# Designs tried in a protein design chat: VHH binders against Cytoplasmic dynein intermediate light chain DYN3 (DYN3). Part 25

Target 1, 312 residues: Cytoplasmic dynein intermediate light chain DYN3 (DYN3), of Saccharomyces cerevisiae (q04949)
Amino acid sequence: MDNCNAWDKLLSQNESTINSTETATITAIIYSPSSKTLHQFINICFPEGSNSILDTTLINYATIGWTNDLKENYSVDVYTLIRNTDDALDLLKPFLQEHSSKVRWLILLDWTLNDQKLWLNELSYAFNKIKQLNDDNEFSVWCLNSGEILNLQRHTTVWQSVHIDFILQTLRSFCYFNDSSLFYICEDHTEEKREEAQRLKYQELLKHFCEDRDMKDHIEMVKRSEILIPKGCDSIGLIKTVDERFEPTEVKEQHFLARYMDFIPTIDKIREDRKTTSGIDLDKLYPLEVFKVNIQEELGKMFAKYRENSRI
Short names: E, the ipSAE of ESMFold2; O, the ipSAE of OpenDDE; V2, 0.75 times the mean of E and O plus 0.25 times the DockQ between their complexes.

## First folded at step 9 (VHH; framework vhh_7w1s_2)

Design y5 (from u2 with R96E K101T; at its last look DockQ between E and O 0.05; V2 from the best seeds 0.00; counts 0 for: loop humanness VH .163 < .165, pae O 13.0 > 2, grease 26.4 > 24.2, placed apart)
Fold by OpenDDE, look of step 9:
Structure y5 (fold): chain B 312 residues (1-312), chain A 116 residues (1-116)
Amino acid sequence: as target 1 above (312 residues)
Amino acid sequence: QLQLVESGGGLVQAGGSMRLSCAASGTFFDYAMGWHRQAPGKQRELVAKITSGSTAYDDSVKGRFTISRDNTKNTVYLQMNSLKVEDTAVYYCAAEYWFSTDYDYWGQGTQVTVSS
């Protein structure tokens, strides 16, 4: 009797209300390393007027309204989860088991965080865990603040082009073998018009992803910070164009994970480098956020928001 | 340790061409190779990079400079065309090893002076 998670309790209390919403809504789940990252993603990629209030620390609910090609209105239910603990995804287990439609997953990475070394492990864990919970998924990886790549390269001796390229090839390989899209989000702050155009581009990308549309026309590989690779648009040959020595198939191996972690630098090494280079503001690099939250309370809030939005 | 030695620098008139060479003491097949430059009073900047399968250039030199490598000679080249006065700098050859977390290897640099 004891292993009913907080979500099971919520479901049991509201069984009558959950069964009544037969409306075929698209469900998206955003898995974010931090609240700040999540907020930034929403600000960039969500359309104007979306109900996207972040009221909880760990779990949030939002809705997006769009029109399809037939000018029919539809809505997307968006659940957001902050990567606080390895067990965070388990909180969604009851929800995922009851969900009858394909879930769209958005896994966020952030170049401003000092966690690049952990990216491959985190992605591997998340993808495997999600697949165990539900077999009907669509995956996408979104790297926020890809413009930071230039700053890392210019202002530090620790971060070199070889690291950036290695990360790119690793992520591309991972996404290729897991049938996932990979998107780098780079904000252009040079002109207001350019910013707006870029936002619209990313919003369209999000919409197409949620609709599970063919996105082959959206492929971009202009520079290290501007990478858009939709599902099905990459190949081993293309990945190896960055460096032919890279073996994409090895990304699936445990020995590669160890290699990845050892090869990618951390901020601690940057501190040693600051003695020689005055130009990087380390305070702009954010540590991983650790949250102490009441899981039951957070789930309750999420459920309440879902209920309120379902009545509209 | 990979030792890098640059050559081919000197004085050239604006609009002219120059070819730099960087010879490695050993096999550099496992290295990405790059040319950097440092102008007086400015920071060192990447000019061009070559991996095993791709090249990259700074916007300021695109269409004018070409980086290439000869693995049989352990040499990387920078062909500089349509040189400008602003291209005046010390040019450095650099090597990045894919599996190394430690250090880039750098040459001592070669002076390139473009006169008006």
Scores: ipSAE 0.000, ipTM 0.208, lowest interface PAE 13.0, mean pLDDT 79
Fold by ESMFold2, look of step 9:
Structure y5 (fold): chain B 312 residues (1-312), chain A 116 residues (1-116)
Amino acid sequence: as target 1 above (312 residues)
Amino acid sequence: QLQLVESGGGLVQAGGSMRLSCAASGTFFDYAMGWHRQAPGKQRELVAKITSGSTAYDDSVKGRFTISRDNTKNTVYLQMNSLKVEDTAVYYCAAEYWFSTDYDYWGQGTQVTVSS
């Protein structure tokens, strides 16, 4: 009865943030490994106040308006989804069937979750599943808390530069072959001036991505914690400059996934941390059958909310 | 490019223990390190393999042999317990680049002889 976080967010929609002078509409979907990662991403990259209407423990929806640096107004229909189960993406199928336009996917990874061993498999599953659900997609992968790279190298004996570079070359290759952008998000909270400038930078990056704008001036390929590689700006040759022995075309091979997982260091408590940050145990208090009915009911309510907003 | 030097082999009685060492000339985090063995007249076979993320063993040695690594010494070890006469072989250290077959390196081998 009392666990109504998604329900409360649906009811908090007292008004749309859509400005009647807005010039275009955009659909974006944020697919996050945890509620904490989602909250951080929205706080960093979205306009102030967006967390109050987009945060969720499972699924949420809201329309957000913004004005870009060219003074153009946009209306962005944003769906947020937590990677709660392997089938979480199926929850979006009814809403995707209503669309005939491009969907912008913001697929989140988080360096602090200690799950880097799972990243390639999860990305491969997500991209394949999304392509089954929707025909017209614009992909991006956002690696939050990339400042953790320094912490892993300084405070563990198992993480070395070769592992960091291998993950980078793998992600770059995956994104290159799947026509996706790759962005590392690194926050500096030690100076308020730099913190504010970083948030403005990432907000503009998000806007440029969603608006299909040229992002070649935002490229960063050298600073290990601050990688920014828009779709179309990478190459096999550039990826190999990190380590020439790495062969980017092998990332497409089925045997590569097992070798990737074997190479990435394990942290003994990775499964425990992932379990405690992933969300609600749906089986414990509510039989899956009952909660599945509730999930379908919540999706129906979200669908109604979506249709009301999409008339704009 | 990577040089591998095995040590620790010799004669041991059945039921005994022995530890093999493989010193590498440099960092090997980007390699799968392994021990192979070749008995007289037989094909070389994988005994144990270690990466940054996993270990694997041949069924004939599982529970008796343990592969490990010391990253600060650039050294890989094979601890061999409960040795059998059938374990008699030349043992080779190998470094295999995980994601390409272009960069494999082998040591010269060390003889292990198990007497009854």
Scores: ipSAE 0.013, ipTM 0.491, lowest interface PAE 7.8, mean pLDDT 79
ESMFold2 (binder alone), look of step 9: mean pLDDT 83; pTM 0.844

Design y6 (from u2 with S54K S100D K101T; at its last look DockQ between E and O 0.01; V2 from the best seeds 0.00; counts 0 for: pae E 17.1 > 2, placed apart)
Fold by OpenDDE, look of step 9:
Structure y6 (fold): chain B 312 residues (1-312), chain A 116 residues (1-116)
Amino acid sequence: as target 1 above (312 residues)
Amino acid sequence: QLQLVESGGGLVQAGGSMRLSCAASGTFFDYAMGWHRQAPGKQRELVAKITSGKTAYDDSVKGRFTISRDNTKNTVYLQMNSLKVEDTAVYYCAARYWFDTDYDYWGQGTQVTVSS
């Protein structure tokens, strides 16, 4: 699909209006593996009252209104993209070119999806592609449903601590070398008050990320499922504290990718695991969503919403 | 690599208050911090710990002691209120890397004596 042609067509039809709307607003882009993941992220991290009603289609647009420390109101343009095809990121190219400010990228991962073995490759691809599209970026990786880690370990013999640690060290290494933040999002459903507190915490984290603030105060490494590592807050030494045998520098090597993929278990192995307890709901481990969309239609919708919000 | 230096200890009367400080060298930000104490003839025990703002206390000091940290000053504090004679001990500041169970770095300790 010549997605570039669709954009070109759309831009040609609206060239006069697009060129006139230079928004000095902060731009954020959420790259999600699934609609469900995106929806969950929005529900947790977006502030209440924001224009955050997003459709679960391939491309979406929303706005967030915040107040900075000087009590000045500002807006964030949020573009969302579901990871469906290799060309999906190219769809955002025209929008990225219209913005002069640093783009804040939120790359989502989800522990409830059966795609852990693909994470490194996908991250590598996304980061490289994004750098080609725009050279002024801020990156963050958000791992949703990190609480699932405990379930996987408790209810399967396939998922072991060594796998979890290996993934963590891999992600940390990747983020370290790419000057990216890494956040594990773990929801606490034990008490309403705790849930609310966590939500507020994550909302604040999002806000600070969008503002490109120093987030050193947000660092958290309490347990395997509760990890908050803002950019600049990690080191090779710290990464190696999990397992000293791990070599963070190898993450840059091609052979490491193969090793990573081979080492990480899959749902098929879990199903074959005779010791799997009845307590694990295998149906909660979802494959990557694959859906067909009309790219032109999706771009049109996105553009319409963009224009509408730009007038406010 | 990480050096810890305790201060603030001394003699105090029962019911009194005392604040201990521990100054850390190096990358203080990278460590979880704890206060331990060792009474005469007893084993060293953890009394309070702090990670990225999360705190935990031994039951014997809960409600009386408060651990806090200031990353800008590379300092961890132990506010001790309502001190008891049984709180008499050498207090040690300790640090550990994230995810480690054991503390790897220790201060020299500061004596706290609570008199009746």
Scores: ipSAE 0.000, ipTM 0.214, lowest interface PAE 14.1, mean pLDDT 81
Fold by ESMFold2, look of step 9:
Structure y6 (fold): chain B 312 residues (1-312), chain A 116 residues (1-116)
Amino acid sequence: as target 1 above (312 residues)
Amino acid sequence: QLQLVESGGGLVQAGGSMRLSCAASGTFFDYAMGWHRQAPGKQRELVAKITSGKTAYDDSVKGRFTISRDNTKNTVYLQMNSLKVEDTAVYYCAARYWFDTDYDYWGQGTQVTVSS
């Protein structure tokens, strides 16, 4: 009855706070389709240098600190996880079982991976699984590299505005019914001054989301590459303004997934003879036989970092 | 609830072939379907799965087994070629909604015995 193993103590996450400064603590989990997508997201949205301690090929953990524009200090415990299997989220269960606070979920999608057919399925699985793993969640969906929308429309014959709008209306409807924010991230690399300004914009967006602040000044519902819709700011009526024929309530129905997957084009029809690093090979998205990653070794690495960060 | 009924099992010699069928009581296009097997005294294992348009296989059966479906007959198939004695097991058809994490609907199973 008196003994606790080291694992139980590491899962507590409740360490004494040093009283020399006041801090608020936040738990955030980034769920990414790839290491490259994760790397890009952290570079854009997190403080400089965060990649050195958050990058991973499977799972990682670190504490990130920041101060907001109200001079409030935050300590953010960040978990990063790569979606390599259909049960990857289960790797987080030991860390979530002893967690009593709200968890901010940053669920990443990437326009460059050519996997848009699978987005609704992946989101539905992830949201359902997360609700089973943890009771108090704040959801957000982040679509990286949304500048690719223009490239797809201008450099292929299969991507049309109707497809882009259908994906947008589907994601907005999904997020609306699941009480989630939806953010598109579009990088502009044409000027160094513009690059820095947009990174500051997305860093402030992330801080406002994590800090549960009012985000009405950040709303963008018109520019297809720059969509920013905080939780609670959308509606069925607003979604239908994109195309009145779309029925947002259908997104909840079982048969909609097949319709969604059938409607979304794939670049494979144009580039059948080429392989790319962008993930055109959709057969790898649902593998029975997954990557040769030593899961026990990666969990051991995360355990060691978690133990170190759980101390004063 | 979806009901699944397997058929097509039996006795076959090593190196032979057979096809298993799994009939569903209704439309199952939106389900992920899998074939599992359980050898005597062993744990049940997934050997093949199919979702909307995509298939995957366990290493032990890759290149020998093929999963497919016929939506007009509400049936999923497992074509098994180049059978080995170690393929001897009860084979189960299973289904889950695409958003579920485990298989919720199971058939009663069909015996496959591979003799030397």
Scores: ipSAE 0.000, ipTM 0.134, lowest interface PAE 17.1, mean pLDDT 78
ESMFold2 (binder alone), look of step 9: mean pLDDT 84; pTM 0.856

## First folded at step 11 (VHH; framework vhh_7w1s_2)

Design z1 (from u2 with G53D; at its last look DockQ between E and O 0.02; V2 from the best seeds 0.00; counts 0 for: pae E 12.4 > 2, placed apart)
Fold by OpenDDE, look of step 11:
Structure z1 (fold): chain B 312 residues (1-312), chain A 116 residues (1-116)
Amino acid sequence: as target 1 above (312 residues)
Amino acid sequence: QLQLVESGGGLVQAGGSMRLSCAASGTFFDYAMGWHRQAPGKQRELVAKITSDSTAYDDSVKGRFTISRDNTKNTVYLQMNSLKVEDTAVYYCAARYWFSKDYDYWGQGTQVTVSS
C-alpha cells in the first residue's frame, strides 16, 4: 500500500520538468505566521501561471519557475513553513543540514494579525535560529496587508502614527543590522488595473530577490504602507529621518525589546472573514500533536526524494 | 517640551480614596506616563506606570492604585483606594519618551497626606 504521503504528492505535483537548458535552481523557504498569510502572499507575489496549490498544512513544497529578461531560466524550490510553534523551524533542521546551497528566506509578517507586539521578538528568534541551522542565507521580511495600517489608524483610537513609525523604524533597523530586505506588501483595491499592476510589481520583486539581482531600483519609501527597502539600501541616518529620537543600534538590545512590546498596542481583531479562504480558518494554529504523522520524518523522506530526483 | 501639571491630592483618612490627575501639554501619545512619590526622608520611587495599553505597579500599591490615561484629554490619572498612612508623600507625574529609559519630564508634585 504505497502510502504516498501528502509530501510525495506535493513533490510529484511540483516536479519541474528540468529540460536540458541550464536552469538555475534556487531554494526558498517561506516562514509564515499563518496559512492565510501564506496563501495571500502566494497569490500576490508568485509568478503568474504558477499553479502551485499549496496546501494549508504546516509544511508545504512547491516549485515555481520563470524566464527572466536575460532569457535565463530559473526554478525555485519553495518550502513553506507555518509558525505553529516556537520550534517550527527545527523541523527544517534535517533538510538544512543536508542542503549545501544558499537559501532564500522569506519571513512573513501580517498587519492584520494582532501580533505586532511580538514581531521583533519573533524576527530575532527566527533569524538567530536560521543562522544556527544554515550558514548561507539571504533574508527578506515581507509585511503583508500593509494597507491595514491606514485602517488601524482610522478605526482605532489605540493605534497612532507614532506606533506605525516606531514599528517601521524598528523593522528597518532590524533588517539593516541583519542584512535583510524589508518589503511592505500593499494591495491596491481601488481599481482592478492598479491592483494588477501592483501584483506584477511584487511578483517582479520576488523574482529579483530569488535571482539575487540588484534591487536598488525597487526602493520605495514614499508611503508608510508601501515600503520597499532592499538589502543595502538603508542606513542609520535614513532610518532616523522618521524620528530622530529613535536609536537604531538599540534594536539589538533586550531593553529595547521590552520597550517595544510595551509601546506597541494590542489590536482587537475583528477578523473580517476574508473571502479568499475557502471557509477554513487558516489562521487557526494546531499543536503539532494534532498531526498523526511525524512531520520531521516525512520531511526527511521528502527531502531524500528530492535529492534523488535532483541527481537525475 | 512637555509640561505636566498635577491636580488633586490633599488630606484623606486612612482607608479613604483619592484621585490624582496630571494634565500634559503637547503630543501625549509619544510618552509613557508614570506616577512617582517621595515620602519624607525617603527616595523617590515609581508607583505606577502606563504605556500605550499596559500598566505596572509597585508591589506596595498593587491592588489599591490604578493608573489610567485619557489620550483625548492628554491626562493621566492615579486612582488611589484603601489609602494607608505610609502612602503619605509628594506624588509626581512624570513622562518619558517611549524610547527613553528615564523619565524626562516632571510635574511639580502634589502632596498626599493620609491620616490615621
Scores: ipSAE 0.375, ipTM 0.752, lowest interface PAE 1.5, mean pLDDT 84
Fold by ESMFold2, look of step 11:
Structure z1 (fold): chain B 312 residues (1-312), chain A 116 residues (1-116)
Amino acid sequence: as target 1 above (312 residues)
Amino acid sequence: QLQLVESGGGLVQAGGSMRLSCAASGTFFDYAMGWHRQAPGKQRELVAKITSDSTAYDDSVKGRFTISRDNTKNTVYLQMNSLKVEDTAVYYCAARYWFSKDYDYWGQGTQVTVSS
């Protein structure tokens, strides 16, 4: 679906193209928790101008061209989907039936949404659903705004290193057993040139992922806000070095899901009412759509509150 | 090994209030902490649970009991208001490491007796 629009034309005009190099076609699907998260991801990881044309509606499609550092040209059919219901992934079924090639999945998480309790369950649901919809998948999980880890630890009494490490071990285990890459995206806003260099780094990471290239030069397993673990580069032993008591093989168990959600804090409950958290039933997991809707509504209230405080 | 010591139990009239304390021998940030009770001839039941940021209650005590924690004192509290004769039981403080399936650490228990 090599459709042309104004954005595609502009990007193609900015492309450095070697005349003897053929164009390869890639299909990528971005599954985002919100329009804001999607916009930020595209701005950071995609070529300049990609945000101007990709509408942040529930579902969108565009063709993006780029040239890699080896002067090879690629045409990337990008589908974007905002996660708002249990049926969201089913909307992609007609598009998936028209493609016979590998699909690259970019599953977004966002450290600023205060929904970390839901991450494991949402990932499990999404990966399972995607495997039902399509056979040839390349998975990656992208955790945006991971610099929020530092803010949570510095500005709250609720978030401690043990929570950050537990989430990390959980995500690494999940990705390990599901043959997925795991990438934390942390923006550095201290200087324009450093910020631009960082974006170029993440753009090259995205290109390597989509092009099935070796990403071993990008590995980072120690810096908690900057984790970069390509598929195949992790192990049970490496995961356990964070905390040996963690058992990676338990991550998909329903009992582990309950313990995961029980342990992960929420900021709004601590700030508004320290007396009760009975609005969330930690022992029920089956109606994920209902649970996600309630949490997204609570996050929306928190986001609106913080947005007003930031208008000053 | 985490040690738990309850205090604050005793005799109280129906409609009255009582506060139980559970002092831990060390930090319990890594634990889910709970209060359980066992009435004569009945099975032990969880009445309240607290983690780093959340609480949960059995339906029979909701609105009357409040669990809280003071991390600087390594202490968990159970404030019991509007006590009923059916609340008569031995109350136990318990701890479960957050990725464990079972409560592995228990206090000795403190008797709460509610008289009509």
Scores: ipSAE 0.000, ipTM 0.360, lowest interface PAE 10.2, mean pLDDT 77
ESMFold2 (binder alone), look of step 11: mean pLDDT 85; pTM 0.864
ESMFold2, look of step 12: ipSAE 0.000; ipTM 0.110
ESMFold2 (binder alone), look of step 12: mean pLDDT 85; pTM 0.860
OpenDDE, look of step 12: ipSAE 0.075; ipTM 0.520

Design z2 (from u2 with Y31N K101Q; at its last look DockQ between E and O 0.06; V2 from the best seeds 0.00; counts 0 for: pae E 12.2 > 2, placed apart)
Fold by ESMFold2, look of step 11:
Order: sequence, then C-alpha cells, then structure tokens
Structure z2 (fold): chain B 312 residues (1-312), chain A 116 residues (1-116)
Amino acid sequence: as target 1 above (312 residues)
Amino acid sequence: QLQLVESGGGLVQAGGSMRLSCAASGTFFDNAMGWHRQAPGKQRELVAKITSGSTAYDDSVKGRFTISRDNTKNTVYLQMNSLKVEDTAVYYCAARYWFSQDYDYWGQGTQVTVSS
C-alpha cells in the first residue's frame, strides 16, 4: 500500500543495503465541537472512506495511510474527540503519555453552530490544556462552514461586516501569538467540478500541514470565507489591514475576552456567558440528549483499538 | 448585553453640586464611556468622555465637571460643580465598543434641574 517517491530514490543506490519501503508515522488529533462537524471535516479533508473508521460521538482512534503528491508514504495515527463534556481533553492523557513524538492538533470550529461568542474562550482553554498534556505540539484551527458568513449577513439584521471582520482579526491574532495555523473551510456545491477541485485542495492542505511541509502556495488572506494562513505567515501589520483600529496585542489580555463576547452577536440569551448562572449546562442546550453516548463504553472500545494497533 | 443605568439626578440650586452615577450591568468597556445631555428642544451633546488613557470635556463645563471611572464597581461618575441654570437637561450615560465610531449603548437618562 506504500508506493513512495522517496523509495524510488533509495533504490538507485544499488550497492548498499536497500531499505524496505519505510512509512513515516504522524500523530494527529481532531478536536471537534460535534459529531456532525467531525464527520464533515473528515469527509472534506481526509482520504475517501476515512469517516467509516474515524467517526464518533465521543472519542475514536484509527490509523490512516496515505501517499502524498511526492509519492512519499505516511501512516497517520488519528484520534478524534468530541467536546461534549467538561475536560474532554483529559480523555487523551493515557495515549499522550505513551509517546513523545510531535502531535498535530486540528481544533475545529463551525460557523453553523451559532457559538461564535464562545470561540475565543474555548480556544484559550484548549491551547492551554493541550500544552499541559503534551510538550511538542503543532497547532491549527479549522473553521468549517465559513460560507455561513453570507447567510448570516443576508438573513439577519444582527450580523454585519464589522462582526465578521472582528472575529477574523481576533482569530488571526490568537493564532499568531500561539504559533498556530488558521484555515477557513468553505464548500461550494454549485458546480461538481469546482466542488471536487476544492476538496482535493483541502486534502492537500491537510497533508502538507501534517507532514510539516511548506504551505506558502496555500495562503489566502483576502477572501473572507476562504482564509488560509499557515503558521508563521501572518503579522500584526497584516492583521491590522482588515481594520486598523483593531489592536492584535490586546487579544492576549483577559479584559479582551469580555469585550469579544460582548461584541459578538447572539440570537440565544442562554449561550451568553455573561448571563449564564451556575447550574446551566451548555451541553444540554444542544440536542446532545437525543444522541447521548456511553463514555465508559466508548473509552473501552478506544483502549482496545489502541492496544491492538500499538507496538506494546 | 451591555446595559447602562443612570442615577443621582434631581433638583439643585445654582452654584450647587451633584454627582451622577452610571452603573453598567454587563461587560464594561474601558475605551469610550461618556456623558451626554439634552436640554428641551435641543440636540443631544457630548459633555464629558473617558477612555482608558484620557478624559475630555466640552468647553462649557471644563473646570466645573469631572468624569471618573471605578472599574471595580463597573461605574462611571460625573461630578458636577458650580452648576448653572444652563446645565438643566436630561443627562445620558453612553458607551461604545473601543473599535466603534458611534455610541451604540445609552442609558434611560436622568433629569438634572438647576434652579436659580
């Protein structure tokens, strides 16, 4: 299943010990707000058929093999995790402590969940927690369904361009200061050829990210629904070109979080953190009760798969 | 949502003093809070403004009015001294997000009446 370009070059040695086909191993973790968001992300960005072994309502693990456009073979150990409970990231502790390699984090946001007010706080929590759980991390934030930006502006009087730009500048600033990539994923279903080409592009973007390859050919900073900013490609000056009044350095301050949450529109008072009292569980506000999952059972399945597929 | 509630208005004699308070119930913004006033039949006008680093006053009240902020109580104050009959108006507390050009949040107003 390995037909790597690198192997062809190794065979040219002829007179040395020929290595058998080698597969590079990558660890990636997808941290998703919902099962639907996770399913959609895998369907768009991962090789065909990956959903059948990575979908979950809480936590899952599988090994995905792929060959990149340079004919290099990769074995990707993928963990998928749904943030449907407090401290969901703690479920990964046993697996993270058993390896010391670099972990690629794909932290998902979804424009259709009507939770943009919570994004900055959730990202801050996730990044801090991940840094506590593992030392060697490569971060990326993936905003799915960014085409919803147009629907919000068309069908509400509440969502204005100033709100969209403020979210963008906030996310760009957060990612800049945390050495993270930022990717907006927008599917265009109007033409089959464009849809197919776009999905292939996102699959190559994912592979480049996971493989630590140069992503400068993928930069997009202008099209608001299609933003693609690899780690290290942004700057304070570039962020300010959207609106010069925005000060990127203030995003790191706790005071800014309150301003962010207050400025971002909401149609649901219960989702506003400043109005939430103790005893309200935001997970109960989603239709999660309809799709309740047995955490102990899912962990048992994951431990069994992990042990079977590990070297130990 | 940010909500602003004024208090401290009422009747005062010319030459007297009064302090207005504006309590914010919600996220408090540091960048631009202000007091405006509207006399009967007149347009609303800015009286005093406070930002994170400065205060500013209309010339008609400079030296007589002082705006201040208590972040621990989420409150902005307007100390009004040497009051004149011309200061009679409804006083409004207003706020805007630090990146906005216009004041988007207003209190209900509090009446200040200065008698001669």
Scores: ipSAE 0.000, ipTM 0.173, lowest interface PAE 12.2, mean pLDDT 78
Fold by OpenDDE, look of step 11:
Structure z2 (fold): chain B 312 residues (1-312), chain A 116 residues (1-116)
Amino acid sequence: as target 1 above (312 residues)
Amino acid sequence: QLQLVESGGGLVQAGGSMRLSCAASGTFFDNAMGWHRQAPGKQRELVAKITSGSTAYDDSVKGRFTISRDNTKNTVYLQMNSLKVEDTAVYYCAARYWFSQDYDYWGQGTQVTVSS
């Protein structure tokens, strides 16, 4: 019984829709800490008009497309994965083994989640795992709700500027050494026009990332909440401008990880009301509580949905 | 610059309890804080440490001493119970800068004397 990996089925189904037109097909994988985060990311960063109703299930598939300023058509196969278990990335192993093209990775972080202490470890794990699974990757880290940084500083007694700076330098260093882009996604709800402009900016950012374009023009480093650092646009010297005593090279060291975890505070009990849509209480810094998800069931749901959509 | 001022030391009988306080001046960072002690003729040693997520103790004081912090008061505490004569020392409050491996800020110390 040919264990036809669910991913193989997905791929086979998508192959039929790729009309022969000069459309560049790109594969992107979004690795999200929660369904809510993923949903927000999609709402902000996906191109306008993309009917991609990504179900916030464990694994999902969508296709997005656009025409760029050069009149080139792009189609992106987007796979989404929710980080509910430590082995979630292993689910992609069969897919990645058969995949021959460069994969665009979007690793999401969320400032509204009480998991900042785990970010470095999680990123390290994810990047290493991905590199083991696939050798042709383009990495990007997207920090959602970076506007929350200001709220944390203003409304909590625990979070201070030094923590924010430390996290920033840590993430920058990590991304620098892993040839990854780092993007802080800040929604400005103060003015509708500004919000729209920001969304457009982020959508363009995503498109350019997927297109593997030169993104030097997207560099933003003025505001702590609005950091855009494309791959190759950072340096040890630049990172150290925040605090010269910070040693970026140490980010790779285990002792640094320990210090990171010790130094980063927990977010004061996020007001009870934020029902994580994913049901995953990430506020519980217990890395070990692995959501027992029936992977087969989730894959089944995904396939069912895909079939329904393909019939239309 | 973070200034640390210890208080609460003095003379106590063996078996007694004492609480030390360390007040930080200025902006109190959620940095690792520690209590060190130095007995006469001995090297300074870490007694207790507190970070944002954990506490650690020297084996000699485990179960007897408790380190805690109050960020609202910018103060770190060392509750010392079941004191022994061997606990006699100058106790120092220290703070570690976030990127430092060592303690960067030190108080002047407070004398703790445990009498038999």
Scores: ipSAE 0.014, ipTM 0.384, lowest interface PAE 8.3, mean pLDDT 81
ESMFold2 (binder alone), look of step 11: mean pLDDT 81; pTM 0.827

